# Designs tried in a protein design chat: VH-VL binders against q960a1r229to459. Part 44

Target 1, 231 residues: q960a1r229to459
Amino acid sequence: LKGDRIELLLPKNIDQFKKFKKDRTVISSGLITRFVSTRNPKEFSQKWISTKYVKEFNEITVNKDSVVVGAALNIQKMADTLTSSLSINIGKEIDSFIQKFSSPQIANFATWTGAIISGAKSSLSVSDLLILFNVLDAKLTLLNNSGELTQVAIEEFAEKKLFATHTIVNAIFSRSLTGFLFCLKLGETSEQDSTNFNFAALVGNQVSRIFVGLGGQPKRLTSLEVHIDAL
Key: E = the ipSAE of ESMFold2; O = the ipSAE of OpenDDE; V2 = 0.75 times the mean of E and O plus 0.25 times the DockQ between their complexes.

## First folded at step 25 (VH-VL; framework fv_ramucirumab)

Design w3 (at its last look DockQ between E and O 0.01; V2 from the best seeds 0.00; counts 0 for: pae O 13.6 > 2, placed apart)
Fold by ESMFold2, look of step 25:
Structure w3 (fold): chain C 231 residues (1-231), chain A 120 residues (1-120), chain B 107 residues (1-107)
Amino acid sequence: as target 1 above (231 residues)
Amino acid sequence: EVQLVQSGGGLVKPGGSLRLSCAASGFTFSSYAMHWVRQAPGKGLEWVSYIWSSSSYIYYADSVKGRFTISRDNAKNSLYLQMNSLRAEDTAVYYCARGYLDYYYGMDVWGQGTMVTVSS
Amino acid sequence: DIQMTQSPSSVSASIGDRVTITCRASQSISSYLAWYQQKPGKAPKLLIYAASSLQSGVPSRFSGSGSGTYFTLTISSLQAEDFAVYFCQQSYKTPWTFGGGTKVDIK
């Protein structure tokens, strides 16, 4: 008949987040109330800290060279930002691909960071958002426990399992990307929208980027990129 | 024309204070991170401080932490460095520089530099 | 902090020479490496960002290469205006440390 208490901090800015993050499990879910309510505190940490209300994690910054999307934004807000900030050819394909990827209702609540971390942890599943980040050469700004910031390519984040030791602060996309983006998603034959295979290519850029998702991390097709770039 | 124009500087006694200013023009100042970098006479470059485009994250070199304060006023397109408790080893030319939240791009616009001399 | 070590500290060279400057990081910095040129009494000028990308307006005789912990700046055919001090800087993790500099002098 006994119960445990859950302690959840809701910091409003990055200074508060850094100050109180120690000894707490970070919650990056956009559905924070459901996440907290459904967890069994006896199995896991009873002390949590949320990214949801951190001002810096909800910011968007656009300059002539890059667009920066805060870690607490939902998938739809990220997609809208990229669509409006990148070239028309790239933006339209992002918009189309994201709509195939998730329902509008879920995309308005799930964070892009939750989807990226889930994809980065998996050795078997095929992640649509992760392949999109790879083809767009996304970079992540990461915060360690010492308050230091570092930046890594999306490939390094997954490869070195940095989700275990760092908090994602934002994602960064180059606005100098040119050419055409092509994205393909293939799922199960049922009404269920689960991805078995995906493919993403950015061609006509100075350096083409081509990825395939067959299970686990997206694989870069560097030999094909060399052929395409030589044409 | 993209420019950073610096002002301030001069001679100050040890323990004194000085405030440097850097005025930006020709670009959307509020979309860029900013740096201060210094160079002692005849020596190399030393990074001093960094501020995000929104002022929300600030970082200092250990040699100046607690004594120097970086700030920006995005409405006035201006960057500042308040230097307190100055020491002889703070004698240097101080540069402001435009940076990015995307660290790949480096510091692509620099001010002309201002000399700070700390001497009795 | 990430330490950046440049070599050599000084180079004497003639116009037309090929000059190579190296920079080593104390830990991997991926390709988060920039090269700057500085002439006496002037602010530094960005030459190369992201280890190998040429900044707009910089002559094509400048090139950068490397990844991880070892990086080079090459001037393929030295010109009169290239006599200066060159600095590398890592931008992988705060604080953003500079190398000690390499002075390229005329013979």
Scores: ipSAE 0.506, ipTM 0.782, lowest interface PAE 2.6, mean pLDDT 85
Fold by OpenDDE, look of step 25:
Structure w3 (fold): chain C 231 residues (1-231), chain A 120 residues (1-120), chain B 107 residues (1-107)
Amino acid sequence: as target 1 above (231 residues)
Amino acid sequence: EVQLVQSGGGLVKPGGSLRLSCAASGFTFSSYAMHWVRQAPGKGLEWVSYIWSSSSYIYYADSVKGRFTISRDNAKNSLYLQMNSLRAEDTAVYYCARGYLDYYYGMDVWGQGTMVTVSS
Amino acid sequence: DIQMTQSPSSVSASIGDRVTITCRASQSISSYLAWYQQKPGKAPKLLIYAASSLQSGVPSRFSGSGSGTYFTLTISSLQAEDFAVYFCQQSYKTPWTFGGGTKVDIK
């Protein structure tokens, strides 16, 4: 990304990132992302920012009770981290879900954040990661335009469309989850990356979590959860 | 008892409109997806439309897209099919049917059907 | 769209006979296939879902098998109440599509 028409900023840490981002909106938390342009982008050079050198976006932290995954990591790395850090009944299903239905090329090059944001925008394609994050009750660390960090539930992130104003720094998953995870994906074909329908259910965890996606944002099936928990 | 009871239909001229209704009872209506399926006289079954529990996701067969509108009122446990610009080829018995969460499952509850005849 | 082809279109059988109906999909639908029974003037009735799962309340003489593109419905011992038209349906992707139907008649 070189030339007079584009500018790439390379912050070396979170503080520099905050300074560069100051009063600007970032479209994505990928390795290379673009600032939201004004209504007349032709009048201004396209500005990009990279999180490549910012530790907080690239780190994996495994705590006793939680695992933290930086927003700049690719889908495969995220999945591998969760598979190895969560209970076997959950982790095994995550590994199977990602490996069975995702293109290796996409998994290795695309950030999980990109997939989350794409799904949150209610595109016709359903994000497998978004529904996975929902069923696991993932938390997101967000950076707002004021440079403040906040933590929100993935459901809230999607519902409030926080992707428009906030930058995802990392995701936090609980290592205390128990039970069994079930995931289902359907596309045009079993070999395609696109998803028209997906389903995720975590059962046997005191409180069940069940989500379905049929284009757009995942929908929680609370009535079914109540029924399952009563069994 | 789990059941779907249909109403509406009848005879209409080409270009006319009809509205079909399907009343659900015996189950939590809002927790299920719903379908419309039709069957022309002496012919097979044709899927018409699909609506998810919250109406967030709707699909139509190409043959009716732009002319038919599926909707639901969960408070009234009711499913509807608004049919506009009707054609002779739309003549059929129309069924409402309950769908499950997963595509893995079929349509397990059907209405009794209602006849729609489009003729000059 | 996924085309579903049933065979035969009709079959004559006697009570006690084994009846087999075939359904082929134009592309793989995994196990997302349902079988329905329809009697004259009545709505279809779900018999089998997920290719081989018997719907609650359906007699055990009905069975389904297959995956991918080839599926079968079998009635192990035909009863008087089984004379009807049978349909397969794929639910793998929209639009949902049905087979042409198979009429089971009395010989």
Scores: ipSAE 0.000, ipTM 0.512, lowest interface PAE 13.6, mean pLDDT 87
ESMFold2 (binder alone), look of step 25: mean pLDDT 93; pTM 0.951

Design w4 (at its last look DockQ between E and O 0.01; V2 from the best seeds 0.00; counts 0 for: pae O 6.1 > 2, placed apart)
Fold by OpenDDE, look of step 25:
Structure w4 (fold): chain C 231 residues (1-231), chain A 120 residues (1-120), chain B 107 residues (1-107)
Amino acid sequence: as target 1 above (231 residues)
Amino acid sequence: EVQLVQSGGGLVKPGGSLRLSCAASGFTFSSYAMNWVRQAPGKGLEWVSYIWSSSSYIYYADSVKGRFTISRDNAKNSLYLQMNSLRAEDTAVYYCARGYLDYYYGMDVWGQGTMVTVSS
Amino acid sequence: DIQMTQSPSSVSASIGDRVTITCRASQSISSWLAWYQQKPGKAPKLLIYAASSLQSGVPSRFSGSGSGTYFTLTISSLQAEDFAVYFCQQSYKTPWTFGGGTKVDIK
């Protein structure tokens, strides 16, 4: 779609995506994202780009030691993939956790990337996906403005607010994780999509990972990890 | 040698009960998930039940849910299948099978099988 | 549940022949597929896991390929000991489900 006010670009592959993006900042938003040219684009047409037809954003790859999830996938598909591809003691808990995440409609239509970015942007919101990604030590593949791909930890992504300058291409999860995953979500009501508090702990692994979310980015409980690992 | 040796089974009337056992040797039993798979005479394979190494997670086929119970004793290197309310359609050779480590890519070690016949 | 459709149900072949068996999943299972060989009166034997990984001790004439919803098991040169029934099995989601089996007979 081309027009004076709104333009939507539909790249067919990652190379074309890079070409379209050329020297432009793309806000990571999943299937459709907007080019950011200036802080006050009052005088410029809004340009959008979709990752819908780019295979790298939509693919699931299960490797021996890792699973890769494209950024354009919805929350439910991402969750199902992780549930099936990780150790059962981890996967089972992921499934349970996601069932309590949000309405089925949101889970089916919203991208996991959108949820991650939304959580990372807000200093007040608690994101279930952020805490899950943290506890699983997920890595993000990012495309920068120069067209280069880099891999960063989810914590770094949120801390450095890389969503403002980079486009998420995929997430990478280790399949070597062992132990048991425990996740907790508390909202105002059991039926509400909002989360006031969440907790995630991976224990019984070589190194425990424990995170708590009360607002903003999840915080790692390193002292507790050390204690648990010493038991 | 890595092996699974099964026992139990036999002939039972409809509504009856049987308990199958599977003894593991040659590997660290507690580190592996275990399965029961059955095969009716002249038919294909049907997965029955799955149990994780710590028994924390268990799955059943819908056809046996509520009637069968999978359990394990890691100290005894043993897997069990308690079958209650047996039906004619439960007639099959039952196999215990080891899951593939922490990942379920397949079942790499199988017992010799035990015949269960449910008939009036 | 994920349905596994295996084809053909039977195939007659000679020693030295190339034999190909197909398995289709009702939904994408990525690479979570295993192949088994079963001889009469015996338990199944794992041949291939993760769609294309050869199980230890299995002859190299066996190979697996595919991803998503379409998978194949190939015996490059059929040997006398290969006459058996073969099954595919998805390990992507519970309940685990098997294909209907393929009987490889002597021509």
Scores: ipSAE 0.027, ipTM 0.590, lowest interface PAE 6.1, mean pLDDT 87
Fold by ESMFold2, look of step 25:
Structure w4 (fold): chain C 231 residues (1-231), chain A 120 residues (1-120), chain B 107 residues (1-107)
Amino acid sequence: as target 1 above (231 residues)
Amino acid sequence: EVQLVQSGGGLVKPGGSLRLSCAASGFTFSSYAMNWVRQAPGKGLEWVSYIWSSSSYIYYADSVKGRFTISRDNAKNSLYLQMNSLRAEDTAVYYCARGYLDYYYGMDVWGQGTMVTVSS
Amino acid sequence: DIQMTQSPSSVSASIGDRVTITCRASQSISSWLAWYQQKPGKAPKLLIYAASSLQSGVPSRFSGSGSGTYFTLTISSLQAEDFAVYFCQQSYKTPWTFGGGTKVDIK
C-alpha cells in the first residue's frame, strides 16, 4: 500500500549529520522540511533528520572575542549565554528584551533557529529575535547540501533566503561590541501578543546599528546611524 | 605569553608515517579551533586540516583525506597530526595555527613550522 | 573551491614608498578575508582580518580594504622590515584558500 512513511534519524555529531543529511529533511523545533525521493516515484517517503542531539548544534563556545551558540539551543539558553558573555550594558538589555519576547515556557522549549527562520521567511510578521540578531551584527555558520560550511551575516541569510538551501549550525556574536543597547517592542494591548512594531539600537559602538521592524525584515536606518555617530 | 611550539617532522620514505605535535601555552586552548597549514618548498600555503575546540568537527583537505588524522588533547593543551601513507607531494613545512569558530578572525597564532620530507 | 588570485607576483620598492597588493576572489566572500605576512624561514603572521581590521600589534602603516571579490593590502610607507611575501586568504566557505603570494623586495 502506498502510504507515508516517516523515518527519523538522531545523529550525535556533525560528521554523522553530514553523512545522512543529503537524502533527508531537517527537523528543528518549530521547523519541519520534507525530502522527496528523486530515484523512483513508487518509493516516495518522508525521511527526517533531527538537529536536536547533534553535539556541535548544542555547544556553546566563549573566547575573548566571540560567543558561539549552537543551533539546537532553546531561546532561553541562548539569551542566558549572551547576557553573561557580552558587556553589562548590552547583556542587561538582551535579558530584559527576551523576557518580553515570549512566555518562559515557550522560551525554554522553542529553538532560536526556529524563531529566526520563521522571521526570515515572513513578509508580514515582526520578529523580535531577528531584530535582536540584526542589531548585534550576528553571523551564522551554515551547512549546505554538499557538506560545505559558509559563514554569513544575518542580513545576508534573510536577503538571499539561505534558509531554503542551508542548515544553520550556530550563531556567532562579537564580544567586542560596546556602548548601549536599546530594544523596544510594541504589541496590541498585552504582553505576549504579536509584535506590531519593534526597534533596536546599539549606540556608542564604533559604528552604531539601528533597526526598525514594521513587518518583514528589519530595516536598517543607515542615515540615522550616521547622524548619531557624528554627535 | 601566547605561543604554539611544534615538534616532530623529519625525513620519511614514501608510504611511511610521522606524527606532528603542537603544544599550546598562554591561552585557554579548549576555547579555540586549531588548524594545520602546509607549505611546499617554494610554494604557497595550503589549508590541510581543522578541528573544533571540542574535537567534534574535523575537516581534511581532499589531498590528505583518509591518510591524515588530526586530534587534540585539551587536558594537555596539545594538537596532533598523524600522517600515514606519506607521498612525495606531502613534502612541506607544516604549521599549526590557532583559529576560531568565528572564521572572520583568521588564524592569529602560528607555530614555528616543522619540515616533513618524503623521499626515497 | 574559491580561487584567490593575487597581483602583482612581485614588486620592488624603496623605503618610504606606498605599496598596494591586490587579491581577487572567484566569487563573493563578503568581508571574510585575511592578509598574512611571511618572512624568509618564518611562520606566516596575521596582519589584517575581516578585510580591513588591523590585528593587534601590527603597525598602522598596514591597512586593508575591499569587500565582495576585490581586496587590497596597502603599506603606506615601506620599511626595511617589510621585505616579505604577503598572502590573502578567504574564510567565507570551506575549503579555505590562499592567494598565490606577492613578494615585496626592498630596493
Scores: ipSAE 0.573, ipTM 0.809, lowest interface PAE 2.1, mean pLDDT 84
ESMFold2 (binder alone), look of step 25: mean pLDDT 93; pTM 0.949

Design w5 (at its last look DockQ between E and O 0.09; V2 from the best seeds 0.00; counts 0 for: pae O 3.1 > 2, placed apart)
Fold by OpenDDE, look of step 25:
Structure w5 (fold): chain C 231 residues (1-231), chain A 120 residues (1-120), chain B 107 residues (1-107)
Amino acid sequence: as target 1 above (231 residues)
Amino acid sequence: EVQLVQSGGGLVKPGGSLRLSCAASGFTFSSYAMNWVRQAPGKGLEWVSYIWSSSSYIYYADSVKGRFTISRDNAKNSLYLQMNSLRAEDTAVYYCARGYLDYYYGMDVWGQGTMVTVSS
Amino acid sequence: DIQMTQSPSSVSASIGDRVTITCRASQSISSYLNWYQQKPGKAPKLLIYAASSLQSGVPSRFSGSGSGTYFTLTISSLQAEDFAVYFCQQSYRTPWTFGGGTKVDIK
């Protein structure tokens, strides 16, 4: 590799992570992330940061009322956690949905955060995880450039493109969700990893949540929700 | 400056009602969970209620369930606690406190407290 | 409900002393344990979250340790401003519960 030596930062905790990050933007919360270069990088050393040793990024926590999934975890671990921690009617569908999501290799090696960010960035791609997070009303814990932690709905994260300024630390799911989850994905072929269309509906939860993905961010079908809730 | 400013409270007879308010400033109110915690005179701390932005994340202590209602107005950066059917044992200083949906991070910002006295 | 047992209830110490406060949970709470400092007539102040993470602005003489059911708060060198009541709190599951408190007073 020609150029300045690549430096990999290995923070041991969230505070050290904040110190290393400082005013720099970390777009991806993957295991290894590159700092965003300034517009005039003539003297910019390529610095990378890893979340591998930061517990907040790597933990799964099943609380009484919620499930917390660290941003550095792979898709399969996230899915397994949700499947086992949420109601059977929801968990069963999540398991089924993820089994059809991608190849086992992708599910095991790719972080769910990467999938969420990719889905949020692309106006053309359909993200199965993004629609799943939306229908489950997931919340994200975010670290901003000032080192402050905030939490937002997944819809807000995508809408405001917070991936550009914030680092995802974890996702939070409610364990109080009831009803039935229905998920559908369609690709060019039934066996391909790509998705052209997806649909997710949570019904029987007092307030229904229904989303459709035709490209980019999932769209909420509020009129349909109102109709179903009136039945 | 990040701060919570409380109002309301006072003296009320048993069976009466009071409404507490907590005004937030200096931070994005809607991005944080809020709590009420109370402390009887000379006693320890007791968690009362928790609220996120969604009704799916509202919790109460058993001691106040059915009598107290926590609510928030994000547009007004305000947290409320409606207290009905008050009892003598509800006498305490009540604090509003900022928290997270992820309970991992504790309650990091507190109001100044409001005294509620329930007495005949 | 998860019961939090804090000990001792009070401790007398001198400036410069090492002070250790213990908190035990009736069941495992992982690292969902917070420590607060409260001075008379004031609201509690968060010192430690997640069992061992120091809250921003809190002096480094404060430290927390533990996981599961046993936790400790340590003041490595007690300062004059540290005389107060300290509380542990589990945030693992609702209802959140506090320890009974430890009063640190001057010897």
Scores: ipSAE 0.096, ipTM 0.699, lowest interface PAE 3.1, mean pLDDT 88
Fold by ESMFold2, look of step 25:
Structure w5 (fold): chain C 231 residues (1-231), chain A 120 residues (1-120), chain B 107 residues (1-107)
Amino acid sequence: as target 1 above (231 residues)
Amino acid sequence: EVQLVQSGGGLVKPGGSLRLSCAASGFTFSSYAMNWVRQAPGKGLEWVSYIWSSSSYIYYADSVKGRFTISRDNAKNSLYLQMNSLRAEDTAVYYCARGYLDYYYGMDVWGQGTMVTVSS
Amino acid sequence: DIQMTQSPSSVSASIGDRVTITCRASQSISSYLNWYQQKPGKAPKLLIYAASSLQSGVPSRFSGSGSGTYFTLTISSLQAEDFAVYFCQQSYRTPWTFGGGTKVDIK
């Protein structure tokens, strides 16, 4: 029997996660348990720690000002939460957009954090979830190895490559957003996972937010925002 | 009326213990993070501890780690600070303050403060 | 820990004066900077959050600005009730930390 041995730790709360995180690769996939159970390594040569069962990473908090979604939630649960918690014009478009880029089966298993990290790491891929987070001005709460929490805008997370040194704990969305959200996805085929170009705009808010995805991080169209806000 | 009402202060000898209480009313207590902040007589403000709405994440200032325990009971709308192994340097007015998981909003509701005096 | 340095430590001013208080962070805190007012014997009161957002019920003569490491609180025209101590506080990274305070006294 040959291959790398994997030790997977399954902490139940954030205190355990912080205690045992050192020197372990963080995994956010809801399917990793099946992967680990089918391997038979002889020695521990890789050390993993899962977010799946961390209580705090599965929490949703809603107050009048914000929606906070835990890092271990799947894409569909996050989308449902945002749809019900944000204004109807924004929520309807989120629901519609999610259905266009991810099948219900994928959205019910893939975590939003896995998708965000994958998008933030890539200089070539067009990420639908990343552009959605950008247009909604999402913030991320990040945990470092010292147990400290910080909050950053989604743009900073990607630009400073904070995925390399931090663990995502939750995402935060403002419930004060107003106006209309418009999202467009264009792919090579009709397949749900293939995007060559995307676009997202929030218009009618105090300050418009408009982004285009052509590969790598979404690009903000500030000149267009100024023009739209003048109308 | 949004309010935090504190109790439990007093005089205690070094090495002793006290438990501070903070009762919330007029808002959905279970949707907010909570803080303890202290102020030594004539001095500035020092953050002491932070607890999430669900009690799942807790953080302490280095000066109190291992000696103080923050807790909350959402059914009773109450926040607590158990202070053990008290030192003269812990002498201060202690405030409970409402906070957020979204750090954008600051500590927007404060209790009236309760005095803790640690002396021989 | 992120250190917050506030200046001046005190200022004497008259009713109607413009007062500016500065706060410097030892590292970038983005816009996660709050300002509090504290009157003698009372709990602090939040004035400004997120560097520049005015808390509900706070008069418009108070304003905040800044990002990164340098922040200001401005009182455009002092009133009698504004004589107090003012604190900045970062909420970017735990543990949260306060500036040393600025006492605004009547001349």
Scores: ipSAE 0.526, ipTM 0.792, lowest interface PAE 2.6, mean pLDDT 85
ESMFold2 (binder alone), look of step 25: mean pLDDT 93; pTM 0.951

